# Designs tried in a protein design chat: VHH binders against q9ft69r177to353. Part 17

Target 1, 177 residues: q9ft69r177to353
Amino acid sequence: LSTWVAHKDCLVLAATGSGKSLCFQIPALLTGKVVVVISPLISLMHDQCLKLSRHKVSACFLGSGQLDNCIEEKAMQGMYQIIYVCPETVVRLIKPLQKLAKTHGIALFAIDEAHCVSKWGHDFRPHYRKLSVLRENFCASNLEFLEYDVPIMALTATATVNVQEDILESLHLSKET
Key: E = the ipSAE of ESMFold2; O = the ipSAE of OpenDDE; V2 = 0.75 times the mean of E and O plus 0.25 times the DockQ between their complexes.

## First folded at step 9 (VHH; framework vhh_7uia_1)

Design l5 (at its last look DockQ between E and O 0.85; V2 from the best seeds 0.00; counts 0 for: pae E 6.2 > 2)
Fold by ESMFold2, look of step 9:
Structure l5 (fold): chain B 177 residues (1-177), chain A 121 residues (1-121)
Amino acid sequence: as target 1 above (177 residues)
Amino acid sequence: QLQLVETGGGLVKPGGSLRLSCVVSGFTFSHYAMAWVRQAPGKELEWVSSISPSGGRIYYEDSVKGRFTISTDNAKNTLYLQMSSLKPEDTAVYYCARYTRDWSHTMFDYWGQGTQVTVSS
């Protein structure tokens, strides 16, 4: 959490079902800015949105499994504090998300189940390898309105040292945590 | 008056089948996306399946894909969940729910009372 306050990337290792989702939910609540969460499965995104809805936190998911196309437009207008997206959808939405970052602010990108980047992990997903574009497209050198790069928070419960190193390298995360 | 009423739950042995029904009233059924959501004792709510208003887009959670089939009968204002190859892990109260069109305040605006499905040897 102190890494997020310093506007830096981090890797969070915590058991599934523990409080690890609070690591990205608290920044949304504290700043009022949007948090974008990348997740590998429709069911995971749906269950998280359902849980947040019961706690009256405004959240949605975008991409495969979303039945209401109007939700994407509302999300890009800043109506939701937490936006869950699948990996392929977030790369499609880079330009709209840059606009959202300018108009409403993006507090961080949370890459949930980050072990999916690694072929050494139990659930490799090739689309996760493309998420390195988040750093390039949301850095202060590329976007004039940013004072700092938008932090990337990678989260996983299952990371051996090899998987952790693969996550850091594949996603181009800073090595400060 | 908007209502959702589930029926069709019961006790079934592993490998068995059940069909859940959700009869809706008080809204134009074909204008809203619908879902089945379940809750096992002591666990969080878990999304099971969703169907678009037209019936043209259907999604399932991975653990039920290939075993459960969601469908609608617009003439009867009824949502169905055909469950086959049931496992003890499927034991839960099953709810039908209607998606809102504005998720900023809640994802589902109306829920049924739930129907119990018990899968035991």
Scores: ipSAE 0.116, ipTM 0.572, lowest interface PAE 6.2, mean pLDDT 76
Fold by OpenDDE, look of step 9:
Structure l5 (fold): chain B 177 residues (1-177), chain A 121 residues (1-121)
Amino acid sequence: as target 1 above (177 residues)
Amino acid sequence: QLQLVETGGGLVKPGGSLRLSCVVSGFTFSHYAMAWVRQAPGKELEWVSSISPSGGRIYYEDSVKGRFTISTDNAKNTLYLQMSSLKPEDTAVYYCARYTRDWSHTMFDYWGQGTQVTVSS
């Protein structure tokens, strides 16, 4: 959270059930800006939305498993505090997300299960290798309305040193990460 | 007066089968996506399966794929969950839930009371 406050990218290593989700949920609650969470599985996103709804936090998921075609538009209009998105969908939504960043603000991009970017990991997902588009498209040098780069938080429960390095490199996270 | 009522739960041995039903009233069933959600003792709510209003889109969590089948009968305003090859880890209260259309605050706007499914040898 300290790194987020400083508008810096960070890699969070935390075991499952450790409450690592709070790391990206709290920013949404504190700032009133939207947090976008990249997640690999619809079941995970669904469960998270369920949990958040019980805590009166508005959340939705976009991508595979979507049952309402209007959700995407609503999400891009800032109707949800937290937006869960599968990696392939977030790539498609770069422009709408930029608009969202401008109109409502995006406090954080959280990349859950970040180890999926690495072939050294146990759950490599090719679409995660495309997520560098977040850093590339949500930086102050690219978006004039941004005072600072939108922070990116990568989260994983387990990661070898090689996997960590792959995460940092693949996602184009700041060297200070 | 909107209501969701689950039935079909019970005690079953591992490998057994159960068919859950959720009868809905007070709204046009075919206009809403529906879901099954379960909660095991001491665990968080877990999404199990969803079906779109038309029935054209169906999704399952990985742990139940190949074993559970979600379906609807619009004429009967009923949502079903056919469970087969049941495992002890499937033990939970199973809820049927209606997806909200506006998604203003929550994903589901109405829930049933739940039906207990216990899988034990």
Scores: ipSAE 0.692, ipTM 0.855, lowest interface PAE 0.7, mean pLDDT 92
ESMFold2 (binder alone), look of step 9: mean pLDDT 84; pTM 0.858

Design l6 (at its last look DockQ between E and O 0.62; V2 from the best seeds 0.00; counts 0 for: pae E 5.7 > 2)
Fold by ESMFold2, look of step 9:
Structure l6 (fold): chain B 177 residues (1-177), chain A 121 residues (1-121)
Amino acid sequence: as target 1 above (177 residues)
Amino acid sequence: QLQLVETGGGLVKPGGSLRLSCVVSGFTFSHYAMAWVRQAPGKELEWVSSISPSGGRIYYEDSVKGRFTISTDNAKNTLYLQMSSLKPEDTAVYYCARYSRDWDYTMFDYWGQGTQVTVSS
């Protein structure tokens, strides 16, 4: 956890079921700030929200598969501690998310299944290549109200060294992680 | 009182078909989005399919897409899941669930008791 407390990017390599999700859930609970999680599949986001709902953690998902038109506006008004979002949807929401960072704070962006950025893996997803915009749009040099860059946490269960390097390069993550 | 009652589960061989029904009472069925959620033995709950109140938006989990069809009959206050090409991996207890209209803290506010679907030779 020291990496997100120091406001630095990180890459988390942990097996599914090892508690990888706690890496971004705990910061939301400890800081009271919003955590935005990028996930590649509607089913994954839906299942995570269902699990969090049963544990009384306020969470939602945005994008394809969301049946309630009001959820996006409620999320951007700070009603949910954890927001799951598809890669293509988060790019569309950059400006509302900047406002959310100002009003409620964003503790970090978590990029789940980060190996999807790599063309060398089995699960390449082209929309993941666009996620470098998060670094560009949530740095202190571009947002005057930020004291520090919003950290980016990339998470994957399985990644070879080459895939790990591709993740760091493609998402413009700092070398300290 | 609000009730959701699932029926139509049972034992079926691989490749077979079943239709699940969820009869709803105690609320205006056409005002709520509905879902099917399943739980295999020893596994977490897994979302299967969702349908909007109007029926105009329908979503499926990838592994069931093309095999399962969600639908509603508002006159009968009934939610359906037509399952075809069933596989052993589909073995689970299937629940119908109602989405909260004010989804702030609870995603599903009412659940049925579940119906067992077993796919085995």
Scores: ipSAE 0.141, ipTM 0.588, lowest interface PAE 5.7, mean pLDDT 76
Fold by OpenDDE, look of step 9:
Structure l6 (fold): chain B 177 residues (1-177), chain A 121 residues (1-121)
Amino acid sequence: as target 1 above (177 residues)
Amino acid sequence: QLQLVETGGGLVKPGGSLRLSCVVSGFTFSHYAMAWVRQAPGKELEWVSSISPSGGRIYYEDSVKGRFTISTDNAKNTLYLQMSSLKPEDTAVYYCARYSRDWDYTMFDYWGQGTQVTVSS
């Protein structure tokens, strides 16, 4: 959280059930800006929305399995505090997300299961290798309306040193991470 | 008063079947999307299945695909979950939940009390 406050990227290593989700949920609650969470599986995203539902936090997931066909448009209009989205969908939504960042603000990009970027990991997902588009498209040098780069928080329960390095490199996170 | 009441839980052997029912009252059943969720001891809530108001959209979590079937009977204001080929890992309290229309089916606004499903040899 301290790194987020400083508008810096960070890598969070924490076991499942350790409250990792709080790391990216709190920013949404504190700033009133949208947090976008990249997650690999619809079921995981749904479970997270379920949890948030019990706490009266507005959240949605984008990808397959949506009950509202307009949910994507609504999400891009800033109607939800937290937006879960699969990596392939994020890539498609770069422009709409930039608009969201401008109109409502994006407090944080959280990349859950970040180890998926690494072939050294146990759950490599090719679409995660495309997530560098977040750093590339949501930086102050690219978006004039941004005072600071939108922080990126990578989260994983377990990661070897090699996997960690892959996360940092693949996501184009700051060297200070 | 809005109410969701689950029934149909019980003890069953692996490979067995159960049919859960959720009878709703206090609202127009056909206007709301419904879901089944479950919670095993010591585990977090897990989404199981959802069905749109029209029944035209149905979704399952991967672990139950091909084994579980969600359905509705609007005339009876009842949500069903037909479970087959049950596994020990399916052991949980099963809840029916109503999606909030106000939140575009992203939030559950009402829950049942749950029904216990135990799969054990």
Scores: ipSAE 0.370, ipTM 0.703, lowest interface PAE 1.3, mean pLDDT 91
ESMFold2 (binder alone), look of step 9: mean pLDDT 84; pTM 0.862

## First folded at step 11 (VHH; framework vhh_7uia_1)

Design n1 (at its last look DockQ between E and O 0.82; V2 from the best seeds 0.00; counts 0 for: pae E 5.1 > 2)
Fold by OpenDDE, look of step 11:
Structure n1 (fold): chain B 177 residues (1-177), chain A 121 residues (1-121)
Amino acid sequence: as target 1 above (177 residues)
Amino acid sequence: QLQLVETGGGLVKPGGSLRLSCVVSGFTFSHYAMAWVRQAPGKELEWVSGISPSGGRIYYKDSVKGRFTISTDNAKNTLYLQMSSLKPEDTAVYYCARYSRDYSYTMFDYWGQGTQVTVSS
């Protein structure tokens, strides 16, 4: 959370059920900007949206499992505080997300289950290897309206040293991470 | 005016089957996506399955794939959940829910009262 405040990328290692989701949910609540969360499973996205609704936090999920096509448009207009999205969908939405970043602001990209980027991990997902597009397309050097790079928070419950290195490298996280 | 009523719950042994029904009234059933959600004792609500208005898109929680089948009968305004190969971890109150059209701080805008499913040897 301190690294987020400093607008730096970070890798969060926290056990399942430890409340690691708060790490990316709190920024949305504090800043009024949107937090985009990459998640691999539609069930997780559903569950998180259910949980957040009870706390009066507006959240939606996009991609596989979304049964209403209008939600995507509303999300890109800044209607939701937290947007869950699957990896393949976020890649498709880079341009709309840049517009969202400009008009409403994006506080954070959170990559949940970040270990999925690594073949050394127990749950490799090829689409996670494309998520470097976030760092590449949401940096101050690329978008002139940004004062600083949009922070990226990678989260995982478990990761070996090799998996951690893969996460940092694959996602193009800053060297200070 | 809007109402969702679940039935079909009960006590079954592991490996058994149950068929849940949800009869809806007060809205055009075929215009809304529907879901089954469950809550086990001491646990958070968890999404189980969803189905689009046309029935063309269906999704399941991974842990129930191959065991549960969601379906609709528009003529009867009824949502179904056929459960097979039931496990103790499937024990929960099962709710049918209507997807909200705008996710206005809630993914589901209407719920049933729930039906208890207990899987125990």
Scores: ipSAE 0.695, ipTM 0.859, lowest interface PAE 0.7, mean pLDDT 92
Fold by ESMFold2, look of step 11:
Structure n1 (fold): chain B 177 residues (1-177), chain A 121 residues (1-121)
Amino acid sequence: as target 1 above (177 residues)
Amino acid sequence: QLQLVETGGGLVKPGGSLRLSCVVSGFTFSHYAMAWVRQAPGKELEWVSGISPSGGRIYYKDSVKGRFTISTDNAKNTLYLQMSSLKPEDTAVYYCARYSRDYSYTMFDYWGQGTQVTVSS
C-alpha cells in the first residue's frame, strides 16, 4: 500500500486468497478516484463485481461478457469507482480513459494476473503484451493535467524470477521492491 | 409480486444431464438480462452463465463452456440451463438471477430460492 501512496509502480506477489484485490480496492475508496483493473477472464470479473456489490462499492466490467451496452458510457462518465476491463478492450479505450482521468482522476491501473504478459509463463496471453501503452498514454509528460504518472500495479499469485523480470520489462515498470 | 422460481435440480451420476428451469413473474421478462449463479457448500457465489434480453448474446464460465447451455423462452417467461457431462465439481445450489438495469451498487437485483444439484456416484 505505501507504494501507491508514493505514486510509484509496484509488483504485488500475493498468494491466492490473501486479499490481494484489496491492494487496488482501497486506493479507490480512499482517494475517490477511479481504479481501472485489467483482468483476463469474464468469470473473474463477474465474481469480483458480485462481491463488491454486496459491500456497496460501485463497480463494473467492460469488454467480452458485458451484456448491457450502456455500461461503457456510464463508466466513462465516472459512475463506477472500480472498472474491470479485459486487456484488448482497455487498449481501445485509451482516449476515453484519458478524458476520465482528467474529469474524475484515475488513481492507478491494476494489471491482475500479470504473469499473462510473460512468454516464459504457462498462461501467456498476447493482448497483455500491449499493456505498456498504459504507461505511454498516462504519463505526466504526455498529459499536461497530470501532476505525476498514473501508477501501474501489477498483481500475480505466481511468478518465477524470470516471469517477474519479464513483467517489469514488458510493462515498463519502475523497479520498486 | 416479483418471483423467480427454480426447478429441475436433483441427484445425478457423473456424466449425467439435468435441465434447470426458472419461471419468472412480476416483470417484463424480455427486458432483462438473466444469469445462473451457483454456490457449492461452504464456497462463495460463482457466476455460471448469462444471457441478454434478446438471447443474442450468451456467455459462460470457462469451466462449463461446451457442457452447459443457457436459453430463454419468452412466451413462457422461463430461463433454462441445460447441463450435460456433469462432474462432482458442479454440485451446488443453482440460482437464477436478474441483472439490474441501473446497477451502480448491485449487479443482480432479484434472486430465486435456488435448486440443489448433486453430482455423485
Scores: ipSAE 0.186, ipTM 0.614, lowest interface PAE 5.1, mean pLDDT 78
ESMFold2 (binder alone), look of step 11: mean pLDDT 84; pTM 0.861

Design n2 (at its last look DockQ between E and O 0.89; V2 from the best seeds 0.00; counts 0 for: pae E 6.4 > 2)
Fold by OpenDDE, look of step 11:
Structure n2 (fold): chain B 177 residues (1-177), chain A 121 residues (1-121)
Amino acid sequence: as target 1 above (177 residues)
Amino acid sequence: QLQLVETGGGLVKPGGSLRLSCVVSGFTFSKYAMAWVRQAPGKELEWVSGISPSGGRIYYKDSVKGRFTISTDNAKNTLYLQMSSLKPEDTAVYYCARYSPDWSYTMFDYWGQGTQVTVSS
């Protein structure tokens, strides 16, 4: 959270069930800006949205698992505090997300299960290798309305040193990470 | 006025099958996405399966893929969950739920009372 406050990218290593989700949920609550969470599984996104709804946090998920096409439009209009997105969908939504960043603000990009970017990991997912588009498209040098780069938080429960390095490199996270 | 009523639960042995039904009333069934959600004792609610209003999009939790089948009968205003190859870990109260139209602060706006599914040897 300290790194987020400093508008820096960070890698969070935390065990499952340790409350790592709070790391990206709190920013949404504190800033009133949208947090976008990249998640690999439809079931995880559903479960998280269910959990958040109980706490009166407005959340949705976008991607192949979304059964209502209208939700995407609403999400891009800033209707939800937290938007879960599968990696393949977030790539498609770069332009709409930029508009969202401009109109409502994006506090954080959280990449859950970040180890999926690495072939050294136990759960490699090719679409995660495209997530560098987040750093590339949401930086102050690219978007004039941004005072600072939108922070990226990579989260993983398990990562060897090699996997960690691969996460940092693949996601093009700041050197200060 | 709006109601969801689950039936079909019961006690089965591992490897057995059950067919859950959810009869809805008070809304146009064919206009809403529907889901099955379950809760095991001492566990959090977990999403099991979802189906779009048209039935064209169907998704499952990974652990139930190949074993569970979600379907609808619009003429009967009924949602189904065919469960096969049941495992002890499938033991839970199963709920029929309607996806909220806007998802704002509520993923599901209406739930049934649930039906108990127990898988035990």
Scores: ipSAE 0.731, ipTM 0.876, lowest interface PAE 0.6, mean pLDDT 93
Fold by ESMFold2, look of step 11:
Structure n2 (fold): chain B 177 residues (1-177), chain A 121 residues (1-121)
Amino acid sequence: as target 1 above (177 residues)
Amino acid sequence: QLQLVETGGGLVKPGGSLRLSCVVSGFTFSKYAMAWVRQAPGKELEWVSGISPSGGRIYYKDSVKGRFTISTDNAKNTLYLQMSSLKPEDTAVYYCARYSPDWSYTMFDYWGQGTQVTVSS
């Protein structure tokens, strides 16, 4: 496990199944605020929500794999503690998510499988490179109700130094001291 | 009384085909989204495919896309999974499941008993 922490952003390097998901699940439970998790595949989001339902954690996913038209509305009303969303969909939902941050609070954005942002890795996903919009649209300088930027937690099981650097740069994660 | 009953499992050679059926009773079938979920020996539950109440929206796990076809027949209250080009990795117990209307705390609120699919020489 490796992490880098500056101004609430961090990079979590941990094996799948090692409890990596607890890093973003615990903040949701402790703060009562929503955690938004970006994930690359419909099947992964399904499997994660299925697991969380067994643990009685209120969760949903949003995006192209969602079959129930009402879930997005319920999610934006604060019904779910953890919202999984695919990278292309979160860009569409920036404005609703800003409203959710104001009404219920967003504890952090977790970018799961963050190595997908890097062309240096073998699992590159182009939509991941657009996720810098999260920093741009959820910073305290632009949203008056925020005391601090909403933290971005990047999570991956594997990352070389080059991939780690590309993650930090592409997602505009802070590197301080 | 609400029931989901899967049939159509069996032993098949790699490259073969099977059609799974899930007969539903006790609720208005056309009002609920449905899914196929599988569990291989010693593995976690794994979502395979889902279909909207109308049948107009359909999604697949990437590894089965192009090989499996999910469908419904509202007149028979039946959910189907047509599987082709089967691989040993598709070996699992296949369950049909109904998506919860609320989809919080209980993603699937009703499950069938499962039907075994075995892909082996």
Scores: ipSAE 0.093, ipTM 0.559, lowest interface PAE 6.4, mean pLDDT 77
ESMFold2 (binder alone), look of step 11: mean pLDDT 84; pTM 0.853

Design n3 (at its last look DockQ between E and O 0.83; V2 from the best seeds 0.00; counts 0 for: pae E 4.6 > 2)
Fold by ESMFold2, look of step 11:
Structure n3 (fold): chain B 177 residues (1-177), chain A 121 residues (1-121)
Amino acid sequence: as target 1 above (177 residues)
Amino acid sequence: QLQLVETGGGLVKPGGSLRLSCVVSGFTFSDYAMAWVRQAPGKELEWVSGINPSGGRIYYKDSVKGRFTISTDNAKNTLYLQMSSLKPEDTAVYYCARYSRDWSYTMFDYWGQGTQVTVSS
């Protein structure tokens, strides 16, 4: 987490089951600010929200698979600490999320299963290629109330060098320091 | 008293079919979205499928899509899961669950007792 404390982007390479999710869950708990998690599958978002509710962490997911029409409004009003969202939905929600960042703060954007951005990877998902808009729309130059850009954390269990490079380039992530 | 009662579990061979039922009482069934959630012994809970109150929106976990069908009968206050082409990986306790309207505390606010589904030779 030292990269997040320094307000910088990062790429996390960690095996499934090694506690990868804690990398984005802990910032939400420590800051009281919202963490937005981009996830590729409805079932993954359901399972994560179910797990978090069993541990008393307020969470929701938005987008395809959401059966309750009111959840999106409640999420944008700051009712949930962790918001899971599918890639196409986060693009639609850029303006509401900017407002949420102003009113409640967004500690982090986490892009889970980040290898999905790469055509070189085993699980390419075209909507992931659009996620560079997060950098563009949540930088301090575009939002006066931000002292620093909102960090982007990309997470994947396995990625070749080509896939890692494609993740960094496609998402416009800064180099590690 | 609010109750969710699952039935229809059992032992079935791979490739077989089974229909789970969840009879609901104590609340207006047509006002709530419902789900099936399963758990294999020693494993975490796994969402399987969900259906909105009207039945117009239905979602499945990818691994069961095309094999499982969720449905409701509002006149009988019953939620169903029709399972076909069953695999050993589908072996679990299957729970009927009601989605909460207040996810800030919990995602599912009421659960049934569960019904065991075992897929083996």
Scores: ipSAE 0.210, ipTM 0.626, lowest interface PAE 4.6, mean pLDDT 77
Fold by OpenDDE, look of step 11:
Structure n3 (fold): chain B 177 residues (1-177), chain A 121 residues (1-121)
Amino acid sequence: as target 1 above (177 residues)
Amino acid sequence: QLQLVETGGGLVKPGGSLRLSCVVSGFTFSDYAMAWVRQAPGKELEWVSGINPSGGRIYYKDSVKGRFTISTDNAKNTLYLQMSSLKPEDTAVYYCARYSRDWSYTMFDYWGQGTQVTVSS
């Protein structure tokens, strides 16, 4: 959270069940801006939305598992505090997300299960390798309305040193990470 | 009055099968996406499967793929969950739920009372 407050990228290493999701949920509550969470599985996104709904946090998920086409439009209009997105969908939504960043603000990009970017992580997902588009398209040098780069928080429960390095490199996280 | 009523739960041995039903009333069934959600004792709610009768979209939790089948009968306003190769880990109260159209603060806007599924030797 300290790094987020400083508008810096960070890698969060926390065990499953440790409450690491609070790390990206709290920013949404504090700032009133949208948090976008990249998640690999529709089941995880459903479960997270269920949890958040119990706490009166507006959340949705976007991706191949989306059952309502209207949700995407609503999400891009800033109707939800937290947007879960599968990696392939977030790539498609770069332009709409830029508009969202301009009109409502994006407080954070959270990449859950970040180890999926690494071939050494035993859960490699090719679409995670495309997530560098977030850093590339949501930086102050690219978007004139941004005072600072939109922070990226990578989260994983387990990661070797090699996997951690691969996460930092693959996601193009800042050197100060 | 809107209502969701689950039936079909029971006690089965591992490897057994059950067919859950959810009869809905008070709304046009085909206009809404539906889901099965379960909760085991001491555990959080867990999404199991979802279906949009209008678009024919179907999704499953990975742990139930190949074993569970979600389906609908629009004429009967009924949602089904055919469960096979049941495991002790499938023990839970199973709820049918209606997806909210807006998802504002609630992914599901209506729930049934639930039906108990117990898988035990």
Scores: ipSAE 0.656, ipTM 0.846, lowest interface PAE 0.7, mean pLDDT 91
ESMFold2 (binder alone), look of step 11: mean pLDDT 83; pTM 0.851

